# Miniprotein binders against b1l550: the designs that were tried, part 131

Target 1, 279 residues: b1l550
Amino acid sequence: MRLPEELLERARDIHSEAPSHRIKLDRVGSFGLKVPVEFKGFLLLAEADVWVSLPEGRRGVDLSRQVEAIYELSNPPKDPFSLCREAAISLLEKLNYADSSGVSIRFDAPLQDGESLKYYGVEISSIASDEIINKIRVEILGMTACPCTAELIRAYKSSEIAATHTQRSLGILEVSTKAEHPDPDKLASIIERAMSSPLRTYTKRPDEGGLVIRSLSNARLAEDVVREMIHLFLEEFGHLPEDTHILAAVRSMESVHMHDIYAERSFSLDEIRKEISSH
Short names: E, the ipSAE of ESMFold2; O, the ipSAE of OpenDDE; V2, 0.75 times the mean of E and O plus 0.25 times the DockQ between their complexes.

## First folded at step 14 (miniprotein)

Design kb3 (at its last look DockQ between E and O 0.92; V2 from the best seeds 0.75)
Fold by ESMFold2, look of step 14:
Structure kb3 (fold): chain B 279 residues (1-279), chain A 83 residues (1-83)
Amino acid sequence: as target 1 above (279 residues)
Amino acid sequence: EWKKVRIKFTFDEENREEVYEFLKRLARELREKYGLTTLVYTENGKIRIFVKGDPEAVDKFIEEVLKELEKRGVKYTVEVEEI
């Protein structure tokens, strides 16, 4: 059912009124939208959030215009990075009263894994105000092998027994920068290389044995993984603007405990370089 | 009453990064002076400025941006698109 357009003449425009309390809001928008994106040859159904700022003198946001802005740009589907940036700019242009806008897009990114596929989590955002700030978060699972238990077992028999517990660990890199979004595949690669071993969709027995041996020969604490992520990130992305902010983290689902281990470090490029140069 | 403008620059100079940083600083100064909303960004490596607000203030913003570029001796072409 569609109501007649002429009713708009008689109805109050609630959104354009002044509010009872004149308080600026930072983010007012529509969250959890489903939008199609094209990523590396795959057509994916992503989840998006869109928002704008709302000044103290305006009661409400034109929410339908926000939703319209991103859906117009998502048809036909295009790469999520372009969609994210273009929608953020479009929101700021379309909503006169806003002094900032933002868009986030979340999806699972496919990766080739032999003859099969695996995946990792991606969330990107673009915030437009006086300039555009881009953020990307990548999450991927890997395997870690505990070096403490390995050393204890070796010492117990006074031998070179290579045994320890292994577990899934979730690696996380978040990057906030004025530059373009870093390539998510490169971020995922950094995380995987920091782990004791990558995870595979499946293995046959000889290959599974090889993975276990690899992980034992590359045993790492969660703390080691975070430090290695930072080292590898600086090698690949040290050229980004000095005020680029990074979070590196690991959540390790330790196989011998009822609980997880978590390690993280956040820093700007300027901050970490000063820290490293002081040693 | 609102005026919304996209200012699109093409620069012939190799020092485009210095011009970009200059324009960001200038836009921040002028947005405060005139009570405007501005966004300075790049699209396909080209510098763009979006500005909105009071029509007279937007016109002054555009005038001052172009004057400051002339003072620096920067060669450019510009397209001003009203939205």
Scores: ipSAE 0.639, ipTM 0.890, lowest interface PAE 1.5, mean pLDDT 89
Fold by OpenDDE base, look of step 14:
Structure kb3 (fold): chain B 279 residues (1-279), chain A 83 residues (1-83)
Amino acid sequence: as target 1 above (279 residues)
Amino acid sequence: EWKKVRIKFTFDEENREEVYEFLKRLARELREKYGLTTLVYTENGKIRIFVKGDPEAVDKFIEEVLKELEKRGVKYTVEVEEI
């Protein structure tokens, strides 16, 4: 049932009214929208959040206009980076009262693994204020082998390749920059290379054996993984602006403990360069 | 009443980065001065400024941006679109 349009003439515009408390809000919007995106030749259904700022003198945001803005840009489906950026700009243009806007898009990104596929988690964001800030978060699972247990077993059994416990570890890279979004596949690659070994969706027995041997040969603490991630990131992305902010983290789902081990470092490119140069 | 304007600049490649940084700083100063919302960004190798607010303030913003670019002697083409 559609209400008569004549009612709009008599009804108050609640959103445009002054609020009872004159307080500015930073983000007001719709969270958990589903939007199609094209990524690496795949058509994916992504989750999206859209928001704008709300001034102190306005009671509410026009949510319908926000939703329309992103869906207008989502047809036909496009890459999520362009969608994110264009939608953030469009929101700022469409909502007169907003002095800032933002968009976040989340999905599982396909990654080729031989004849099969594996994946990593990705969240792409753009925030428009006086400038555009682009943010990307990549999460991918790898495998770590513990060097401490390996050393104990080596000392005990005098084996050339010491057995040790192995576990899944989640690596995380989050980058916030005024430049374009970094390539998520490159970020995922950095995380995998920082681990003892990558995970595989499909393994034949010889390949599985090789994967385990590689892991044992590259035994790493969670702390080692984070430091290696940072090192590899600087090699690949050291050209980004100095005010670029990075979070590098690992959550190791330890197989000998009931709890996880977590390690992280947050830094700007300027900060980390000064730290390294001081050694 | 709101006025919204997109300004599109085309600069020679050699000075684009310097001009871009200048425009960001200038836009920030002017937005504070005139109480405007501004966004400075690049698209397809062009510098864009979006500005919205009071019509008179928007007009002053545009005039001042163009004046400051002229003072620098930078060669550019400009397209101004009211949206």
Scores: ipSAE 0.742, ipTM 0.917, lowest interface PAE 0.6, mean pLDDT 92
ESMFold2 (binder alone), look of step 14: mean pLDDT 79; pTM 0.757

Design kb4 (at its last look DockQ between E and O 0.96; V2 from the best seeds 0.00; counts 0 for: pae E 1.54 > 1.5)
Fold by ESMFold2, look of step 14:
Structure kb4 (fold): chain B 279 residues (1-279), chain A 83 residues (1-83)
Amino acid sequence: as target 1 above (279 residues)
Amino acid sequence: EWKKVRIKFTFDEENREEVYEFLKELARELRKKYGLTTLVYQENGKIRIFVKGDPEAVDKFIEEVLKELEKRGVKYTVEVEEI
């Protein structure tokens, strides 16, 4: 059933009224939208959030206009980075009262794993105000092997056979920059290389043995992983603007504990370079 | 009551990054001066400016941006589209 449009002449325009409390809102929008994207040859169903700023004198946001803005750009499906940026710009253009807009897009990115696929999590955003700020967060699982237990076992028997507990660890890189979004595959690769070993979709016995040996010979604390992620990030992305902000983190699901271990470091490129140079 | 304009500049590759930073600074100054909303960004090797607000203020913004580029002696092509 569709109501007559003539009712619009009699009804108040609630959204354009002043609110009872004149308070500016930073983000007002539609969250959890499903949008198709094309990523490196894959057609994916992504989840998107769209928002604008709302000035203190306006009661509500034209939510249908927000949804329209991103859906117009998503058919036919296109690259999620282009969609994100273009939708953020479109929101600012379409919603007169907004002085800033933002879009985030989340999806699981496929990644080659031998003749199979694995995946990692990606969330990108673009925020348009006086300029565009781009943010990307990638998350991927790897394997870590505990060096503390490995050393105790070595000392106990002076054995050539290394042993320690291993566990999945979630590595996180989050980058906020005025430049284009870094390639998510490169960020995922940095995280995996910082771990004791990557995870595989499946292995056969000889490959599994090799993976375990590699992890034991590359034992790392969660702290070590974060430091290595930062080192590798600077090698690959040190060219980004000096005010680029990074968060590097690991949540390790320690196999011998009932709880996780967490390590993180936030920094700008300028800050971390000065810190490294001082040592 | 609102005027909305897209401006697209094409500069030589040599000039583009320096001019981009200049235009960002200029737009920030002029948006405060005239009470406008502005966005400056790059797309496909071009510099774009979106500006919205009071029609007379938008016209002043565009006029002043072009004047400042002329004063710097920067070569460019420009497209102006009202939306």
Scores: ipSAE 0.638, ipTM 0.892, lowest interface PAE 1.5, mean pLDDT 90
Fold by OpenDDE base, look of step 14:
Structure kb4 (fold): chain B 279 residues (1-279), chain A 83 residues (1-83)
Amino acid sequence: as target 1 above (279 residues)
Amino acid sequence: EWKKVRIKFTFDEENREEVYEFLKELARELRKKYGLTTLVYQENGKIRIFVKGDPEAVDKFIEEVLKELEKRGVKYTVEVEEI
């Protein structure tokens, strides 16, 4: 049932009214929208959040206009980076009262693994204020082998390749920059290379054996993984602006404990360069 | 009443980054001065400025941006679109 349009003439515009408390809000919007995106030749259904700022003198945001803005840009499906940036700009243009806008898009990104596929989690964001800030978060699982247990077993059994416990570890890279979004595949690659070994969706027995041997030969603490991620990131993305902010983290789902081990470092490119140069 | 304007600049490649930084700083100053919302960004090798607010303030913003670019002697083409 559609209400008569004539009612709009008699009804108050609640959103345009002054609020009872004159307080500015930073983000008001719709969270958990589903939008199609094209990524690496795949058509994916992504989750999206859209928001704008709300001034102190306005009671509410026009949510319908926000939703329309992103869906207008989503047909036909496009890459999520362009969608994110364009939608953020469009929101700022469409909502007169907003002085800032933002969009976040989340999905599982396909990654080729031989004849099969594996994946990593990705969240792409753009915030429009006086400038555009682009943010990307990549999460991918790898495998770590513990060097401490390996050393104990080596000393005990005098074996050339010591057994040790192995576990899944989640690596995280988050980058916020005024430049374009970094390549998520490159970020995922950095995380995998920082681990003892990558995970595989499909393994034949010889390949599985090789994967385990590689892991044992590259035994790393969670702390080692984070430091290696940072090192590899600087090699690949050291050209980004100095005010670029990075979070590098690992959550190791330890197989000998009921709890996880977590390690992280947050830094700007300027900060980390000064730290390294001081050694 | 709101006025919204998109400004699109095309600069020679050699000076684009310097001009971009200048325009960002200038826009930050002018937005505070005139109480405007502004966005400065690059797209397809062009510098874009979006400005919205009071019509008179928007006009003053545009005039001042163009004046400052002229003072620098920068060669550019400009497209102005009211939306």
Scores: ipSAE 0.732, ipTM 0.916, lowest interface PAE 0.6, mean pLDDT 93
ESMFold2 (binder alone), look of step 14: mean pLDDT 79; pTM 0.765

Design kb5 (at its last fold request DockQ between E and O 0.93; V2 from the best seeds 0.00; counts 0 for: pae E 1.7 > 1.5)
Fold by OpenDDE base, look of step 16:
Structure kb5 (fold): chain B 279 residues (1-279), chain A 83 residues (1-83)
Amino acid sequence: as target 1 above (279 residues)
Amino acid sequence: SWKKVRIKFTFDPEEREEVLEFLKRLARELREKYGLTTLVYQENGKIRIFVKGDPEAVDKFIEEVLKELEKRGVKYTVEVEEI
């Protein structure tokens, strides 16, 4: 049922009223929207969050206007990076009282794996205040083999290829920059290359055996993975602004323990370059 | 009352990065001075400024930005759109 529009003339604008407590809010918006995006030839249904700031003198945000802003830009579907940035700007332009805006878009990115698909997780964000900050988080699973256990078994049995426990490990790269969003496929590739081996959606027996042998021959601690991720990141993305902030992390779902092993490093490009040069 | 303005600048590519940083700093100073919301960003090789607030304050902002660019002797083309 739709109420007659004439009734709006008699209704108070609740959102524009003074709040009972004059306190600014940082983020007010709609979370868990579904928006279509085009990514590498795929049409995907992504999850989106949209928000703006709310000044101390205004009771509420016009949420309908926020939702309209992102959906207007979503038809026809476009790449999620442009959508994110444009929507953040549009929100700031449309909502008079907002001094900042933000958009986050999440989806699983398809990645070709032979005749099948694997995937990595992506979260793209853009925040508009006095300038635009772009953020991207990429998560992809790989396999790690433990070098410590391998060394113990080698010492015990004198094997050329020592058995060791293997596990799935989630690698994470998060980049925040005033530049454009880094290429997510490149970020995913960096993470995979930092692991003992990649995962495969489809394996034949010979392929599976080879994958495991490769992992055993490239055994890495969680700490090794993070350091390798950072190294590879600097090689590929060292051209980004010096104030670019990076989080490199790995969560190893250790197969011999009930708990996970976690390692991370947070840094700016300026900081890490100074660190490396001091060595 | 609210006034909203989009400013689009075209600069020489060799000066664009320096000018962008300058405009970011200037806009930050002016937004604080006049109580405005501003956004400075680059898109498709052009520098864009969005400004919103009190109409008189917005006009002063635009005037100050243009004056400061003139002082620097930077060559540019500008498009101003009220939205």
Scores: ipSAE 0.739, ipTM 0.920, lowest interface PAE 0.6, mean pLDDT 93
Fold by ESMFold2-Fast, scan of step 15:
Structure kb5 (fold): chain B 279 residues (1-279), chain A 83 residues (1-83)
Amino acid sequence: as target 1 above (279 residues)
Amino acid sequence: SWKKVRIKFTFDPEEREEVLEFLKRLARELREKYGLTTLVYQENGKIRIFVKGDPEAVDKFIEEVLKELEKRGVKYTVEVEEI
């Protein structure tokens, strides 16, 4: 039931009132919105968070204006990069009191895998303050094989094969830049190439055997995978601004342990170039 | 009351990167001076500035940006839209 609009004339404007405590809030918004996006020919259901800063003298944010901003831009569905950027700008323009705004959009991205598809995780953000900062996080599963156990088994039973344990490992690349978002398919490719082998959605026994042999022939520590991801990232995206920040990480779900192994490195392009050149 | 303005600049491609960095620094300086919210970004090969705040402060911001560009002697076209 719709209440009479004349009540708006008598109701207090709660959001514009002074708060109980004069404390600035960094992010206030609508989280977990469902939005359609168009990604590389696919129509996908994505999840979005939208927010703005709230000054110390204002009690609340106009949440309806936030929802309007992203929904106006998502119909018809568009690519998530443009949606993210345009919605962040729109929020800053529509909400007078905000000195910053942001949008994050999450979805599972399809990737061609033989006759089928596999999926990897993507989170894209645009944050508007004095300039736009774009962030992208890509997560994809791959396979790693332990070189330490391979060496131990070789010593125990001299053989030509590198028998060792294999496990699923989650590779993570996160990029924060003042340039356009990197192509997530390229980030996913970097992660997969750094692993002992990629994973498949569907394999028949000959293909499955091939993946295992590939992994065993390319045994890598989580630490090795992170270093290789950084190396491959610099080859593909070394042209980004020097203040671009990257997080490269691997979480290996060790098949011989009840716990995971984790390795990471965060860096700016400026920092890593100086480090590499000092060797 | 609030004044909100979108400014769109077209520069020669050869000068665009240098001018963008200049405008970002100038906008940060002026936002502090006048207590404004400003956003400098690129779109479709153009440099865009969004500014909002007190009307008098917004007008002074626009005046000083144009003045500094004239001092640099760069060639540009500009569109100013109040929203």
Scores: ipSAE 0.646, ipTM 0.894, lowest interface PAE 1.6, mean pLDDT 89
Fold by ESMFold2, look of step 14:
Structure kb5 (fold): chain B 279 residues (1-279), chain A 83 residues (1-83)
Amino acid sequence: as target 1 above (279 residues)
Amino acid sequence: SWKKVRIKFTFDPEEREEVLEFLKRLARELREKYGLTTLVYQENGKIRIFVKGDPEAVDKFIEEVLKELEKRGVKYTVEVEEI
């Protein structure tokens, strides 16, 4: 059943009123929407959040218009970066009272692994106000091997035994920039290359042995994984605007401990270059 | 009441980045002067401006942006769309 549209002329428009408490709100929106996206030939079901700012003089947001804006743009499915940016602009255009808008989109990105697939986590956002700011977070698992234990075992009775503990580690890169979103595959590659070895979906015994030996020859502390991520990021993305902000982190699920190890560094490109050049 | 306008500029590629930063600064000044909401961004090699607010204020914004570009002496083409 549909109510008569004529009632809109007689009823108060509650959302357009001034609120009792005149307090601006930074983000008012619809969170947890499911939207289709096309990424590298895959049709994925992503999760999206949409929001706008709400000035102190406006009581409520037209929430249905927000949802409509992103769904209009998601059919037919398109790449998530275009959807994210275009939806943020559309929200600002459609909702007259808003001074800013934002969209975030989350999905697992498929990555080829021989004849199989693996994946990494992606969250992107675009925020439109006086200009557009783009953010991306990438998370991917890799393998780390402890160099301290490896050295102790090597030194034991002048032993030729090559061994240490290895574990899964979660690497994180998060980038906020006024430039276009960095390619998530390149961010994932930076994280994997900073680790002792990548993970595989599966291996046979000879391949597994080779993977472990590779990790032993490239043993790294969690702290040095973060430093290597930063080094590799600067090599590939040092051309981004100087006020680009980055977080690099690793959480290592240490196989010989009851707890995890965590290391992180946040910086702007300008900040980190000055720090490096001071040494 | 409300007026909403999209503006699309094409500039020579060698001038584009300097003009983009100029237009961002100008738009920030004019939005404060006239109580407008503005968005300035680059897409597909063109500079785009979205502006909304009071109809007379929007018209003044557009006039002043075009006037300042002419004073700067840059070559450009422009498309203006009311939405």
Scores: ipSAE 0.673, ipTM 0.910, lowest interface PAE 1.3, mean pLDDT 91
ESMFold2 (binder alone), look of step 14: mean pLDDT 86; pTM 0.839
OpenDDE base, look of step 14: ipSAE 0.738; ipTM 0.920
ESMFold2, look of step 16: ipSAE 0.629; ipTM 0.896
ESMFold2 (binder alone), look of step 16: mean pLDDT 86; pTM 0.841
ESMFold2, fold request of step 22: ipSAE 0.606, 0.609, 0.617; ipTM 0.884, 0.887, 0.890
ESMFold2 (binder alone), fold request of step 22: mean pLDDT 86, 86, 86; pTM 0.843, 0.840, 0.846
OpenDDE base, fold request of step 22: ipSAE 0.646, 0.663, 0.665; ipTM 0.890, 0.896, 0.897

Design kb6 (at its last look DockQ between E and O 0.94; V2 from the best seeds 0.00; counts 0 for: pae E 1.7 > 1.5)
Fold by OpenDDE base, look of step 14:
Structure kb6 (fold): chain B 279 residues (1-279), chain A 83 residues (1-83)
Amino acid sequence: as target 1 above (279 residues)
Amino acid sequence: EWKKVRIKFTFDEENREEVLEFLKRLARELREKYGLTTLVYVENGKIRIFVKGDPEAVDKFIEEVLKELEKRGVKYTVEVEEI
């Protein structure tokens, strides 16, 4: 049932009213929208969050207008980076009372693995205030082998390749920058190269054996993985603005413990360069 | 009443980065001065400024931005669109 349109003339605009408490809100919006995106030739259904600021003198946000803004830009489907940025700008333009806006888009990114596919998690964000800040978070699983257990076993039973426990580890790179979003495939590659070995969706028996041997030959602590991620990141992305902020982290799902091992470092490019130059 | 304006600048490539940083700083100063919302960004190789607020304040913002660019002797083309 549609209500009579004449009621709109009589109804108060609740959103435009003064609130009972004059307090500014930082983010008001719709979370968990589903939007189509095109990524590397794949059409994917992504999850999206959209929001704007709300001034102290306005009771509510026009949520329908926010939703309309992102869906207008989502047809036809486009790359998620452009969608994120354009939607953030559009929100700021459309919502008169907003002094800031933001968009986040999340999906599993396909990654070629021989004749099969593996994946990594990605969250792409853009925030528009006085400038645009672009944020990207990449998460991908790899394999780590423990060097400590390997050394103990080597000392006990002399072998060329010492047995050790192996486990899945989640590597994380988060980048916030005033530049364009960094390439998520490159970020995923950095994480994989920082691990003892990558994971494979499909392995033949000889390939599986080789993967394990590589891991054993490249045993790394969680701390080693994070440091290697940072090192590789600086080599690939050292050209980004100095105020670019990075989070590098790993969560190792240890196979000999009931708990995970976690390591992280948060830094700006200028900060880490000063740290390295001091040694 | 709200006035919304998109300003599109085309600069010679050699000075684009310096001009961008200048415009970012200038826009911040003017937004505070006039109580405006501003956004400075690059799209398709052009510097863009979005400004919204009181119509008179928006007009003053545009005038001051153009004046300051002229003082610096920067060569540019500009498109102004009210939206």
Scores: ipSAE 0.737, ipTM 0.916, lowest interface PAE 0.6, mean pLDDT 92
Fold by ESMFold2, look of step 14:
Structure kb6 (fold): chain B 279 residues (1-279), chain A 83 residues (1-83)
Amino acid sequence: as target 1 above (279 residues)
Amino acid sequence: EWKKVRIKFTFDEENREEVLEFLKRLARELREKYGLTTLVYVENGKIRIFVKGDPEAVDKFIEEVLKELEKRGVKYTVEVEEI
């Protein structure tokens, strides 16, 4: 049922009123929208959040205009980075009272894995205020092998054959920068190369043997996986603005324990370079 | 009363990064001076400024930005679009 348009003349415009408590809100928006995106030849259904700031003198936000902004730009589907940036700018333009806007887009990114596919998690955002800040978080599973147990087993039986426990580990890179979003595939590659071995969608017995040998040859502490991620990140993305902020982390589902272990480091590019050069 | 403007600049590539940082600083100063909302960004290799607020303040913002670019001796072309 559509209500009569004439009611708009008689009803209070609740959203444009001043609130009882004049307090600015930083993020008011629509969260959990489903939007189509095109990523590297794939058409994906992503989840999006959109928001704007709300000044202390305005009671409510025009939520329908927020939703309209991102859906207008998502038809036909386009790459999620362009959608994210363009929608953030459009929100700031459309909602006169806002002094900032933001968009987040989340999806599983497909990745070629031999004859099959695997995936990794991506969340991007763009925040528009006096300038644009872009953020990307990439999460991908890999395999880690424990070097401590490997050393104990080597010492016990000799160095001819090594063994240790292996487990899945979730690697995380999160980057906040004034530059364009880093390529998520390159971030995922950095995480995988820091691990003891990548995961495969499936293997035949000879391939599985090779995967295990690779993991044993690259046994690493969770702490050293994080350090390797940082090293590889600096090689690939050290050119980003000096105030670019990074979080590198791993959560390892240790196969011999009932609990996970976690290691992380956050830093800006200028901070980490000073740290490395100063010893 | 609101005025919303997109300012679209084209600069020589050699000057672009230095000019971008200058425009960011200038826009932040003028935003506070006149009570405006401003966004400085790059799109398709060109510098864009979005500004909104009181019509007289927006006009002053545009005038001062162009004045400061000319004082700096920067060659540019500009398109101003009211939205």
Scores: ipSAE 0.610, ipTM 0.882, lowest interface PAE 1.7, mean pLDDT 89
ESMFold2 (binder alone), look of step 14: mean pLDDT 78; pTM 0.750

